# Ledger of designs, part 4: VHH binders against DIS3-like exonuclease 1 (DIS3L)

Target 1, 352 residues: DIS3-like exonuclease 1 (DIS3L), of Bos taurus (Bovine) (a0jn80r465to816)
Amino acid sequence: REDLRKTHLVFSIDPSGCEDVDDTLSVRALDNGNLELGVHIADVTHFVAPHSYIDIEARTRATTYYLADRRYDMLPAILSADVCSLLGGVDRYAVSVMWELDKTSYEIKKVWYGRTIIRSAYKLFYEAAQDLLDGNFSVVKDIPEFKDLDEKSRQAKLEELVWAIRKLTDIARHIRAKRDSCGALELEGVEVRIQLDEKKNIHDLIPKQPLEVHETVAECMILANHWVAKKIWESFPHQALLRRHPPPHQEFFSELRECAKAKGFFIDTRSNKALADSLDNANDPNDPIVNKLLRSMATQAMSNALYFSTGSCAEEEFHHYGLALDKYTHFTSPIRRYSDIIVHRLLMAAIS

## First folded at step 18 (VHH; from k6 with V108E)

Design m2
Fold by OpenDDE, fold request of step 27:
Structure m2 (fold): chain B 352 residues (1-352), chain A 123 residues (1-123)
Amino acid sequence: as target 1 above (352 residues)
Amino acid sequence: EVQLLESGGGEVQPGGSLRLSCAASGFTFSSYAISWYRQAPGKQREWVSRIHSGGSTYYAESVKGRFTISRDNAKNTLYLQMSSLRAEDTAVYYCARYEYRYSGDEYEYFDVWGQGTLVTVKP
């Protein structure tokens, strides 16, 4: 395993209360002036052997289920919440993807895959990370990792962390822009958090509000998934587990097109790019909800994504329509999804 | 938790009729498009029918004129009325919902599937 504990500032950004930390990030400047972006994922396969009892059970469960008042874990708690989880301040095993990026263009120059040992320096919540990104440092008092530091040390570490978050955000913006140019869709989904009262009754439904930092993390994960997909496909062109998203049937867009027309907009559904561009242009300054509704309708028109073995389809069918990627898979959540465990095993085999 | 549960499958003679149900829970049923899929033995899963929130219905060419998709939002239930059934209609039938979500670590396009219900058209 490559030891990153001293050379890399690794940190996680997750929802408040999260115990099963699947993913961590790092970014650093290299001596040649380029950047190194790192995604470090929990090495679940180190602890879960193929055909073991835990493996069989995980396969059967397929995924962790989060209910309002309870959770059903794909893996035993000792794994999901402890030894596999990339908790802060402890040594953990990870599988990492790291990219060398051009300092200016952020073009990927090199990619590395491998097992690592990491020590996450910060377990950040999305809100805290966003505050740091925005320059609101009042949140520092709420970050446990800063509490026992002298002022000078605190300031130095804070500056380093803030730099990392900002750099990640900048890189993510670039990555997203590139995907957007290829036809990536911004769809609208309503996700709500359920707040329960003391009697476990539904007290309130709170819409989840995405922050920029959510997108930052998401883009990094998508990048990792995409590159891992390419890697395992290269090594196992007929046996790689990938995730594809077929283009929707054109007839599925009928309601969207009609609704848009009624509002004075033209939606072109001939490609993901055309759709994305059309949606971007469908803005009513007098009614900002219209665009959201159209995006919601577009979401409804989508086909289902699916897992497949690369040997079962032609390469031209590998595409992920919504993400605008030629190859995609799930790599970044092995604690919660069994498919990621399979992908990890494929990746390890690919780089062996 | 989003759940879909299919029911109504069984054995039927050619030319017969069958009504499938898909009970939905854990989400605002009325706001989503839902589809029927089927998978015959040794074949790939294929799309059968879809109904959108607005009520628009769509059918695969192979079932057009024979199958009718409908929904009862009050009951959170999707239906598939099958008529003039043929041997080639034998399959496990699934209901599925498309989902776009942020899982906490990434954006993903997800499909929620039921367990399926077996339809056997046998003389």
Scores: ipSAE 0.270, ipTM 0.703, lowest interface PAE 1.7, mean pLDDT 92
Fold by ESMFold2, last read:
Structure m2 (fold): chain B 352 residues (1-352), chain A 123 residues (1-123)
Amino acid sequence: as target 1 above (352 residues)
Amino acid sequence: EVQLLESGGGEVQPGGSLRLSCAASGFTFSSYAISWYRQAPGKQREWVSRIHSGGSTYYAESVKGRFTISRDNAKNTLYLQMSSLRAEDTAVYYCARYEYRYSGDEYEYFDVWGQGTLVTVKP
């Protein structure tokens, strides 16, 4: 295991009250001027041996998970909320992906995968992290990790944390812009359309619109999932567990195109890039609901995403339509998804 | 608490018929597109049929003219009427719903799948 406790600022950003912390982040400047981005994920496989009683139960619940649109507790609470959870202020085992990035272009120069020991310095909630990103430092009184520090030490640690959040966000903006150029989609849920049909105000919608730090975390997780997908595929080109999102059949878009035409817009559905650009341009300046409605109808047209073994289809079929990635898997949530446990085991085999 | 539960599978002779059901709960069923998929042993899961919230229906070429998808929104139930069954139709059949939702710390393409119901067409 590599020990990151003394060399890395590692922290989490989660919903308030989250006990099952799968993921933490780090970013630091390297001596050569480059940056290091780190994603550190709960090492569930350390505690859950293949074919153990807990492993068999988790597999059973993962099958039941397909039956519901909500997360089921896959693991016993002592594992999910304690020994696997990357809680603040305690030493934890992790599986880490670390990238060296060019300081200016953020081009990935190299990647490292391995088991690590971490100690998360902050367990932030999203709103606090967003306030820090925005320069609203009155939130410091609401961050428990600052409460027992003298002013000089608190200021130094605050500056360190703010720099990390801002740098992660800058990197995430770059990563997202690259995926946007390849056709990554921004959609709206059908649940949102139901509420609009019930005449709810746009500001009362559930789920709420994401904060930028939600996107910061999501882009880091998507990057880790993408790079782990590539790593396990390279080592096991016919036996890796990946996740694909096929392009929807064109006839599925008929209702979207008809509704858009009735509102005066043309939606080009021939590719994910064409669809993304068309949705971005479908704005009624007098009615902001129109764009959300159209994005929700695009959701109705989507195919289902599928897990698959890389030996079961041609590489042309691996891509993820909605994320605009040529390879993708699930790696970053092993506490709540059994497929991630399988992917962790494949990754460990690939790097041994 | 979103749930999909398939039923109606079984053994049937070639050329026979079978009706599958998918009971839905925990969401506004009438507002979602719902699909049937199937998976033969050792094969990838493949799309079979789909019905949109507005009632439009779609079929894979391999089942056109033989299968009919329908929904009863009052009973929150999806159906697949299968006729002229062939050996290649042998598979576990799943119903599925798609949703787009940001949840927690990542984008999630929320797929909801049923447990599956086995259809066996005898040689």
Scores: ipSAE 0.602, ipTM 0.849, lowest interface PAE 1.8, mean pLDDT 86
Fold by OpenDDE, look of step 18:
Structure m2 (fold): chain B 352 residues (1-352), chain A 123 residues (1-123)
Amino acid sequence: as target 1 above (352 residues)
Amino acid sequence: EVQLLESGGGEVQPGGSLRLSCAASGFTFSSYAISWYRQAPGKQREWVSRIHSGGSTYYAESVKGRFTISRDNAKNTLYLQMSSLRAEDTAVYYCARYEYRYSGDEYEYFDVWGQGTLVTVKP
């Protein structure tokens, strides 16, 4: 394993109170002036052997289920909340993807895959990370890792962390912009909270307003998933587990097109890029709800993403319509999804 | 079992004050950020305030300067001190724990809600 404990500032950004930390991030400046972006995922496969009782049970459960009042873990708590979890301040095993990025253009120069040993320096929650990003440092008191430090040390560590968060966000913005140029969709209604009444009936749908830091983390994870997908496909062109998103059937866009037309807009559904661009242009300055509605309708027309083995379909079908990626998989949540465990095993085999 | 239970609601005159409580059980209260929400009749539920484990607080613009969120970790209790109450503050108030996760092309969200406590501001 590559030891990153002294060379890399690794930290996690997750929901407050979470115990199953699947993913961590790092970013650093290299000697040549370039940047190194790192995604470090819990090495679950180190602890869960194929065909073990734990493996079989995990396979049967398939995923961790989060309910409103409880959770059912795919893995035993000793694994999910402890030895596999990338908790702060402890040595943990991870599988890492690291990219060297051009210092100015953020173009990827090279990529590295491998097993690592890490020590997460900070277990941040999204709101705290956002505050730091925004320059609101009042949240420092909520970060346990800053406790008991002298002022000088605290300031130095804070500056380092803030730099990392801001750099990650800047990189993420670049990555997203690139995907957007390729036809990535920003759809309304993807992030909604279901409000239930006393009888557990759907009362209302409340749109969520994600923080920018959510997008930052998301883009890093998407990048990791995409590159791992490419890697395992290259090594196993007929046996790689990937995730595809077929384009919607055109007939499902009829309502969207008619609604848009009624509002004086033209929605082009011939491609993800056309759809994305036409939605971006469908803005009524006097009625912001119109664009939201159209995006919601577009979301309703979407098909579901699917797992598949690469040998089961043609390469042209590999594409992820919504993300605008030619290859995609799930790599970043092995504590919570069994598919990620499979992908980890494929990746380990690919780099062996 | 994870549970939240609100109390302290009632009728109050405009300009008055009220203190709400939320008792938490079934989880490590001190590790979670907890929020207050409210829902007025015929309106959507809206976020009111949030407090983090370390004490950082956030407020909706509509309540900023009037409401104060606090917590007692020893008692596993969340509080909302409301002052300068207005008619538009009339609502059922809920405390909530929530979690948001992103896993590439999938979004996960769940929350735990109390049953709510009614606050009525009327002359």
Scores: ipSAE 0.032, ipTM 0.422, lowest interface PAE 3.2, mean pLDDT 89
Fold by OpenDDE, last read:
Structure m2 (fold): chain B 352 residues (1-352), chain A 123 residues (1-123)
Amino acid sequence: as target 1 above (352 residues)
Amino acid sequence: EVQLLESGGGEVQPGGSLRLSCAASGFTFSSYAISWYRQAPGKQREWVSRIHSGGSTYYAESVKGRFTISRDNAKNTLYLQMSSLRAEDTAVYYCARYEYRYSGDEYEYFDVWGQGTLVTVKP
């Protein structure tokens, strides 16, 4: 394993209270002036052997299910919430993808895959990360890792962390822009957080408000998934587990097109790019709900994404319509999703 | 736990009718577009029909005019009324949910599939 504990500032950004940390990030400047972006994923396969009882059970469960008042873990708690989880301040095993990025253009120059040992320096929650990104440093008091530090040390660490978050965000913006240019869709999904009272009754439904940092993390994970997909496909062109999203049936867009038309907008559904662009242009300044509605309708019109073995279909069908990626898979959530465990095993085999 | 469970499959004569059901649980059924798919032996899974949350219905050309998709939100159940069944309709029928969600850490497309119910149309 490559030891990153001293060379890399690794941190996670997750929902507050999260125990099963699948993913961590790092970004650093290299000696040649380029940047290194790192995605470090929990090495679940180190602990879960194929065909083990845990593996079989995980396979059966397929995913961790989060309900309002309970959760059903795909893996035993000792794994999901402890030894596999990339918790802060402890040594953990990870599978990492790291990219060398051009210092200016952020173009990927090199990519590395491998097992690593990491020590996450910060377990950040999204709101904290966003505040740091925005320059609201009052949130530091709410970040446990800054506790008990002298002022000088606190300031130094804070500066380093803020730099990392900002750099990640900048990189993510670039990545997203690139995907957007290829036809990536921004669709509307309504997620709500359920607040329960002391009696576990529904107290309130609070719509989740996406922050930019959510997108930042998302883009990094998508990047990892994409590149891992490419890697395992290259090594196993007929046996790689990938995730594809076929273009929607055109008839699914009929309602969207009609609705848009009624509102005075033209929605072009001939491609993901056309759809994305036309949705972006479908804004009513007097009725901001219209665009949301149209995006919601577009979401409903989408075809199902699906897992597939690369030997089962033509390469032209590998494409992920929504993400605008030619190859995609799930790599970044092995604690919660069994498909990721499979992909990890494929990746390990690919780099062996 | 998000779950879809198909039922109603069986053997039927050509020209016959069959009604499939898909019981949904673990999510707000009324908020989702739900589809029927089918997979014949040795063939790829194919889309059959979809019903949106708003009630719009869509059909594959092969089943148009013969199949009717509907939903009962109160019962969290999707239906597929099949009529004028043909031998080529023989397949395992699946109901499926599609969702695009912003998870906070990843934009993801995912689907939930039932286990399927077998429909056999034979003389």
Scores: ipSAE 0.018, ipTM 0.297, lowest interface PAE 5.9, mean pLDDT 90

## First folded at step 19 (VHH)

Design n1 (from m2 with R101Q V112S)
Fold by ESMFold2, fold request of step 27:
Structure n1 (fold): chain B 352 residues (1-352), chain A 123 residues (1-123)
Amino acid sequence: as target 1 above (352 residues)
Amino acid sequence: EVQLLESGGGEVQPGGSLRLSCAASGFTFSSYAISWYRQAPGKQREWVSRIHSGGSTYYAESVKGRFTISRDNAKNTLYLQMSSLRAEDTAVYYCARYEYQYSGDEYEYFDSWGQGTLVTVKP
C-alpha cells in the first residue's frame, strides 16, 4: 500500500448525514509544476472475499434489494458505515487513481492505480463545500474540523481547503467542456417534468437542482470510472466488466421533435453532439421552463445503459452515448453497488 | 424506491404464446417510457420492445409482428404478449426504466431493472 496520510490533503463531499462514504478527493501541485488529481475509493474488496457469506449476500442484494417496498443495505452496517467508509479523522484503506495533469491545459500526462492508506481531513457536505467555493466563509463555524484551532492555524487550513475545492472545480469544468465538445448530454429528469406540470416553482423542485460542487464531484468520479475501464480492458480485453450506453433508435425522438417544433425549436437528433447543441440553443427567454421540459423529453428517448463483458461485443459497441466516452465502467461506489466490487477485483488483478 | 417485478415466464412449444407482466412501484408509472429487454445465455442483453408515456410502441425487427407491448396505468403494469415463439426467443426477459438524476457518479443516467423472468422455447 502507498501511505498518503502525511503527504495528501484528502477529503469527502457528500450529502449531509452520509455515513457510507465511498469516495474522497485530493489535488496538489507537484514539484515539476504539474498538478496531481486523486480519487480515493473505499477498499471494500479488502474486507469482502470472493464467495464469502458477505459476498454472496451482497451479490443477491445488488439484484433484489428493493423487493416488496423494503430496502436492505448491500453490506452489513459495520462495513458500510464504518470500516469500509472513508470517514473523516480515521485511517482507512482505499483504492486510488491518481493523475498527473499539465498545470495549464490539464492534459493527463500519467496515471497511477493502487491500494493506499488515507486519512480524510474533512467530511464536508455539499452545501458547505459550495459556500467555500463561493467565498462564503460563514460556514466555517459549522465545520467540526475547524473547531478548537487557533486563528492562525484555522486560517491556513481554510486557505488550503478552499484552494483544493476551487482547483478541483476548475479541473472539472475543463473535463466537462471536453466531453461536451464530443457530445456529452445534459438532460433533465422525468420527475422534474411531473413537478413542472404540477406548476411547482423551479426552486422548489425535488430532487433539488444541483450545486456546482455536485458536478465537480461527479466529473472526478466519471474520470475515474473512465480510466479504470480503460485499465481493466487493456488487461482483460475479453473479460472486463464495462458499462455502455447505446445510441437511442431515432424513432424514440419523435415526441421530443414534435414538442420542440410546437414551441418554435428544431431539435437535431443525428448525433449526441447535434442533440446536445440543439438542446443548448432551445431557450425561450420569456419562459425558462421550456428548456427543462425539452431536456426531460430527451430523457424519455434514451436507451438504458447496460453492463457487459468485453468479450460479448465488438469494441465499437462499448461507447457511452450520454457521457460521450469510448469506455466506461462503475468503480467509484463499491459500498452500494456490487458491480463496482467486481471492477475493483479486476483492477487489483490488472495491477498485480 | 423503484421496483420492477417480472412474471409470466415458462416453457412453451415452438409457435406457442406467452404473456409477460411487469409490476411497477415507487414511481409515477404513467409518466415513463418502459422497455422490455432480453438476454440469452452467453449473449449480451438486447432491446426487445418499448412503450412511451403517450402510448407509442416500438419493436425490434426480430420480434415485430409477433410481440405486442402494452401498459395498464391503473394497475402500474407493463405487458408483453408473445406469439409465434421460436427457439431464438429463449432468454431471460427484463423490464427496464430509464431516468436522469444526480448521484456521486452517473448523475446524468440512472437505470432501473427487474430481476427477469425466464422464457424457454422447447427445441
Scores: ipSAE 0.547, ipTM 0.822, lowest interface PAE 2.1, mean pLDDT 86
Fold by OpenDDE, look of step 19:
Structure n1 (fold): chain B 352 residues (1-352), chain A 123 residues (1-123)
Amino acid sequence: as target 1 above (352 residues)
Amino acid sequence: EVQLLESGGGEVQPGGSLRLSCAASGFTFSSYAISWYRQAPGKQREWVSRIHSGGSTYYAESVKGRFTISRDNAKNTLYLQMSSLRAEDTAVYYCARYEYQYSGDEYEYFDSWGQGTLVTVKP
């Protein structure tokens, strides 16, 4: 197990109140001038042995279910909220993917997979991370890890953290741009905040506006999932658990095409790239709701993503339509998804 | 809370007709695509029909020309008019809301499901 506790600034960005921290990030400058991007995922497989009672139960549950007023955990709380969770300020076991990136182009030069021991320095919530990204440092008072520091130390640590967040964001923008060029879709999905009343009844659903930092974290996780997918496939070409997203049936786009036409736009649904591009061009400056509506309609036409074993279909079918990736899997949420546990085991076998 | 409640199932003779209803609550019904699924004994659940928010309708080939999906947004209700019923149409029928969410590492597409209503086609 590689010890990163002293060499890497590791931190997490999650919703406020989150206890089951699956994922952490790091970014640092290397001596050769290049960058190292790191994704560090909770090492659940260290604690959950195959065919154990916990494993069997987790398999049966398949996922953690989050309801408005309660949750049903895939794993026992002692694991999900404590020993597996990558909490701040404590030593934790992780499975890490780290990339060496070219200093200027951010081209991936090297990739490393392995078990690590980490200590997350910051457990940030998305809003705080965004504020830091934006240069609003008033939020520092709300970050517990900055408490009880002298001013000099606080400033130094803040600068380091801000640099990391900004660098991650810059890298993420680059990664996203590449996926966009390959036909990645920006679909209209509204994440809603559930507001409960005193009786724990749903009072209101408040749409959350996605922040740039959400996209930053997402791109890093997608990158990890993609590369892990490639790795386990290379080692187990007929037995790798991957995640595919078939293209939608063309007939499901009829409403979208007709609506677009009525508004004077042409939507090309022959590929994800064509769809993405045509949606990007379907803008009415006098009515911004039109584009949102069209994207919503496109979302409604989408098919479900599917788990599959690589031996069950042809390689050309491995593609993830929405993400515009040739191979994909779930690696980044083993506390919440059993499929990720399987993938972790495959990855460990692949690098053994 | 999102709720879907199917009704209208029962026994019917081959060639007969039946109308299913799905009462929806807990969300803006008019904004969502809604689907019918069915699961026969020993078989996998299969898609039957979908109606989009704009009113466009789609059907599985096995039911095309026989089934009609419709919605009443004012009543928050989905319908499936079934005609020319066959033995192979015997199944538990489910209504489902098409849901899209971003989980942070993937776009997740899932349906909210009702409890289902049993349709039995037998002489």
Scores: ipSAE 0.026, ipTM 0.405, lowest interface PAE 3.4, mean pLDDT 90
Fold by OpenDDE, fold request of step 27:
Structure n1 (fold): chain B 352 residues (1-352), chain A 123 residues (1-123)
Amino acid sequence: as target 1 above (352 residues)
Amino acid sequence: EVQLLESGGGEVQPGGSLRLSCAASGFTFSSYAISWYRQAPGKQREWVSRIHSGGSTYYAESVKGRFTISRDNAKNTLYLQMSSLRAEDTAVYYCARYEYQYSGDEYEYFDSWGQGTLVTVKP
């Protein structure tokens, strides 16, 4: 197990109040001028042995369920909220993927997989991370990790953190751009916060607006999932658990195409790239809602992503249509998804 | 909380008809595409039919011409009219809301599922 506690600034960005921290990030400059991007995931498999009672129960539950008024954890709380959780300021076990990136082009030069020991320096919530990204440092007062520092130290650490967040964001933009060039889709989704009344009835639905930092974190996680997928497939070409997104049936696009046509746009659904490009071009300057609507319709036309064993289908079917990736899996949420636990075990076997 | 509740299942003879209903709550029903799925014993869950928010309907080849999907947005209810039922139509039928979620780590498509209603086609 590699010790990153002294060499890496590791931090997490999660929803406010989150206790089950699955994922952390790091970015640093290397001596040769290149960058090292790191994704560090909770090492659940260290604590959950195959075929253990906890494992069996986790498998049965399959996932943590988040309901409006309750939570059903896949794992016992001692694991999910404590021992496995990559909490701030404590030593934790992680499984890490780290990439060396060219300092200019961000081209991946090297990749490393392995078990690590980390100490997350900051447990950030998304809004705070975004504020830091945006240069709004008033949020510093709301970050507990800065409270007990002298001003000089606070400033130095803040600068380091801000640099990291900005660098991550820049890298993420690059990664996304690359996926976009391959046909990644920008679809419309609705995420809402549910507010309950005293009777536990839905009082209000508050739309969550995605922040750029959400995308930053997402791209890093997607990158990790993608590379882990490649790794476990290479080692186990017929036994790797991957996640595919088959292309939608063309008939499902009929409503989208007709609607677009009625608005004077042509939507090409022959490929994810064609769809993505045509959606990008379907803009009404007088009505910005049109594009959103079309994207929403495109979302409705999509097929569901699926888990599969690589031995069960042809390699041509491995593709993730929406993400525009040839191989994909779930690696980054082992505390709340059992599939990730399986993937971790496969990865550990692959690198052993 | 998103809730889907299927009803209308039962036993029917081959060639018979059934009408399934799916009562939806906890979300803006009219804004979502809704699907019927079914799972036969020992088989994987399969898609049966889908209706978009705009009213477009789609069917699996196995049920095309026999099943009709419809929705009543005012009642937040999805329907599946099944006719000319066959033994191979025996399954638990589920209604599902198709949802796109940005989870923070990926774009994910998933369905919210009801508990299902059993349809048994036998002589």
Scores: ipSAE 0.019, ipTM 0.300, lowest interface PAE 7.0, mean pLDDT 89
Fold by OpenDDE, last read:
Structure n1 (fold): chain B 352 residues (1-352), chain A 123 residues (1-123)
Amino acid sequence: as target 1 above (352 residues)
Amino acid sequence: EVQLLESGGGEVQPGGSLRLSCAASGFTFSSYAISWYRQAPGKQREWVSRIHSGGSTYYAESVKGRFTISRDNAKNTLYLQMSSLRAEDTAVYYCARYEYQYSGDEYEYFDSWGQGTLVTVKP
């Protein structure tokens, strides 16, 4: 197990108050001038042995289920909220993917996979990370890790953290741009909080406005999932657990096309790239809601992503339509998804 | 609206006992796992204990054998019985539950928190 506790500034960005920290990030400058991006995921498989009682139960549950009025955890709380969780200020086991990136182009030059030991220096919530990104440092008072520091130390650590967040964001922007060029879709996925009334009926849907930092974290996770997918596929071309997203049926775009036409726009649905580009061009400067509506309609036309074993279908079917990736899997949330546990085990086998 | 209200905090001597309560409203209490957290001055918030909807209980290693979590679904109340208290147990104690946010292909959750209750262990 590689020890990163002294060499890497590792931190997490999650919803405020979360106890199940699956993922952490790091970015550092290397001696040669390049950058190292790191994604460090909770090493659940260290604690959950195959065919153990906990494993069997987790497998049966398959995932932490979120319903409007209840939640069912895949793992016992002692694992999910404590020993597996990548909490701040404590030593934790992780499985890491780290990339060496060109200092200018951010092109990936080298990839490393392995087990690590980390100590997250900061458990950030999204709003705090965003404020730091934006240069609003008033939020520092709400970050416990800064409270016991002298002013000089506080300033130094703050600068280091802000640099890391900004670099991550810059890298993420680059990665996203590349995916966009390949046909990645920006769909109106409104994160909605469901509020229930006393009768357990949906009382209100509260849309959350995504922050840029959400996209930053998401892109890093997507990158990890993509590269892990490639790795396990290479080692196990017929037994790898991946996730694909089939293209939508063309007939499901009929309403979108008609609505767009009525507004004077042409939506090309022949490919994800065509769809993405046409949506990007469907802008009314006098009515911004039109584009949002069209994107919403496009989202409604989408098919569901699904898990599959690579031996069960042809390679041309592996593609993830929405993400514009040839291979994808779930690796970054083993505390709440059993599929990620499987993928971790496959990855460990692949690099053994 | 989801509401959590902690109570029962106070000052106790080392080795003493204290019982915290968390009154819940605005949701189906019996359907949710609920946790106790604590935050000591200048330290990070840490998980203390959790009780699932089915009654299973879990504890942080630091409090195992000393603290007992329980719930009364009829009263929509969560409890934390603390015994053999130590100076290190001094903190603001919070009760929390998870709420679900739908994000498409990805799932996200966040905690609903109470205002907390202060526990001070001093000789």
Scores: ipSAE 0.030, ipTM 0.353, lowest interface PAE 3.8, mean pLDDT 89

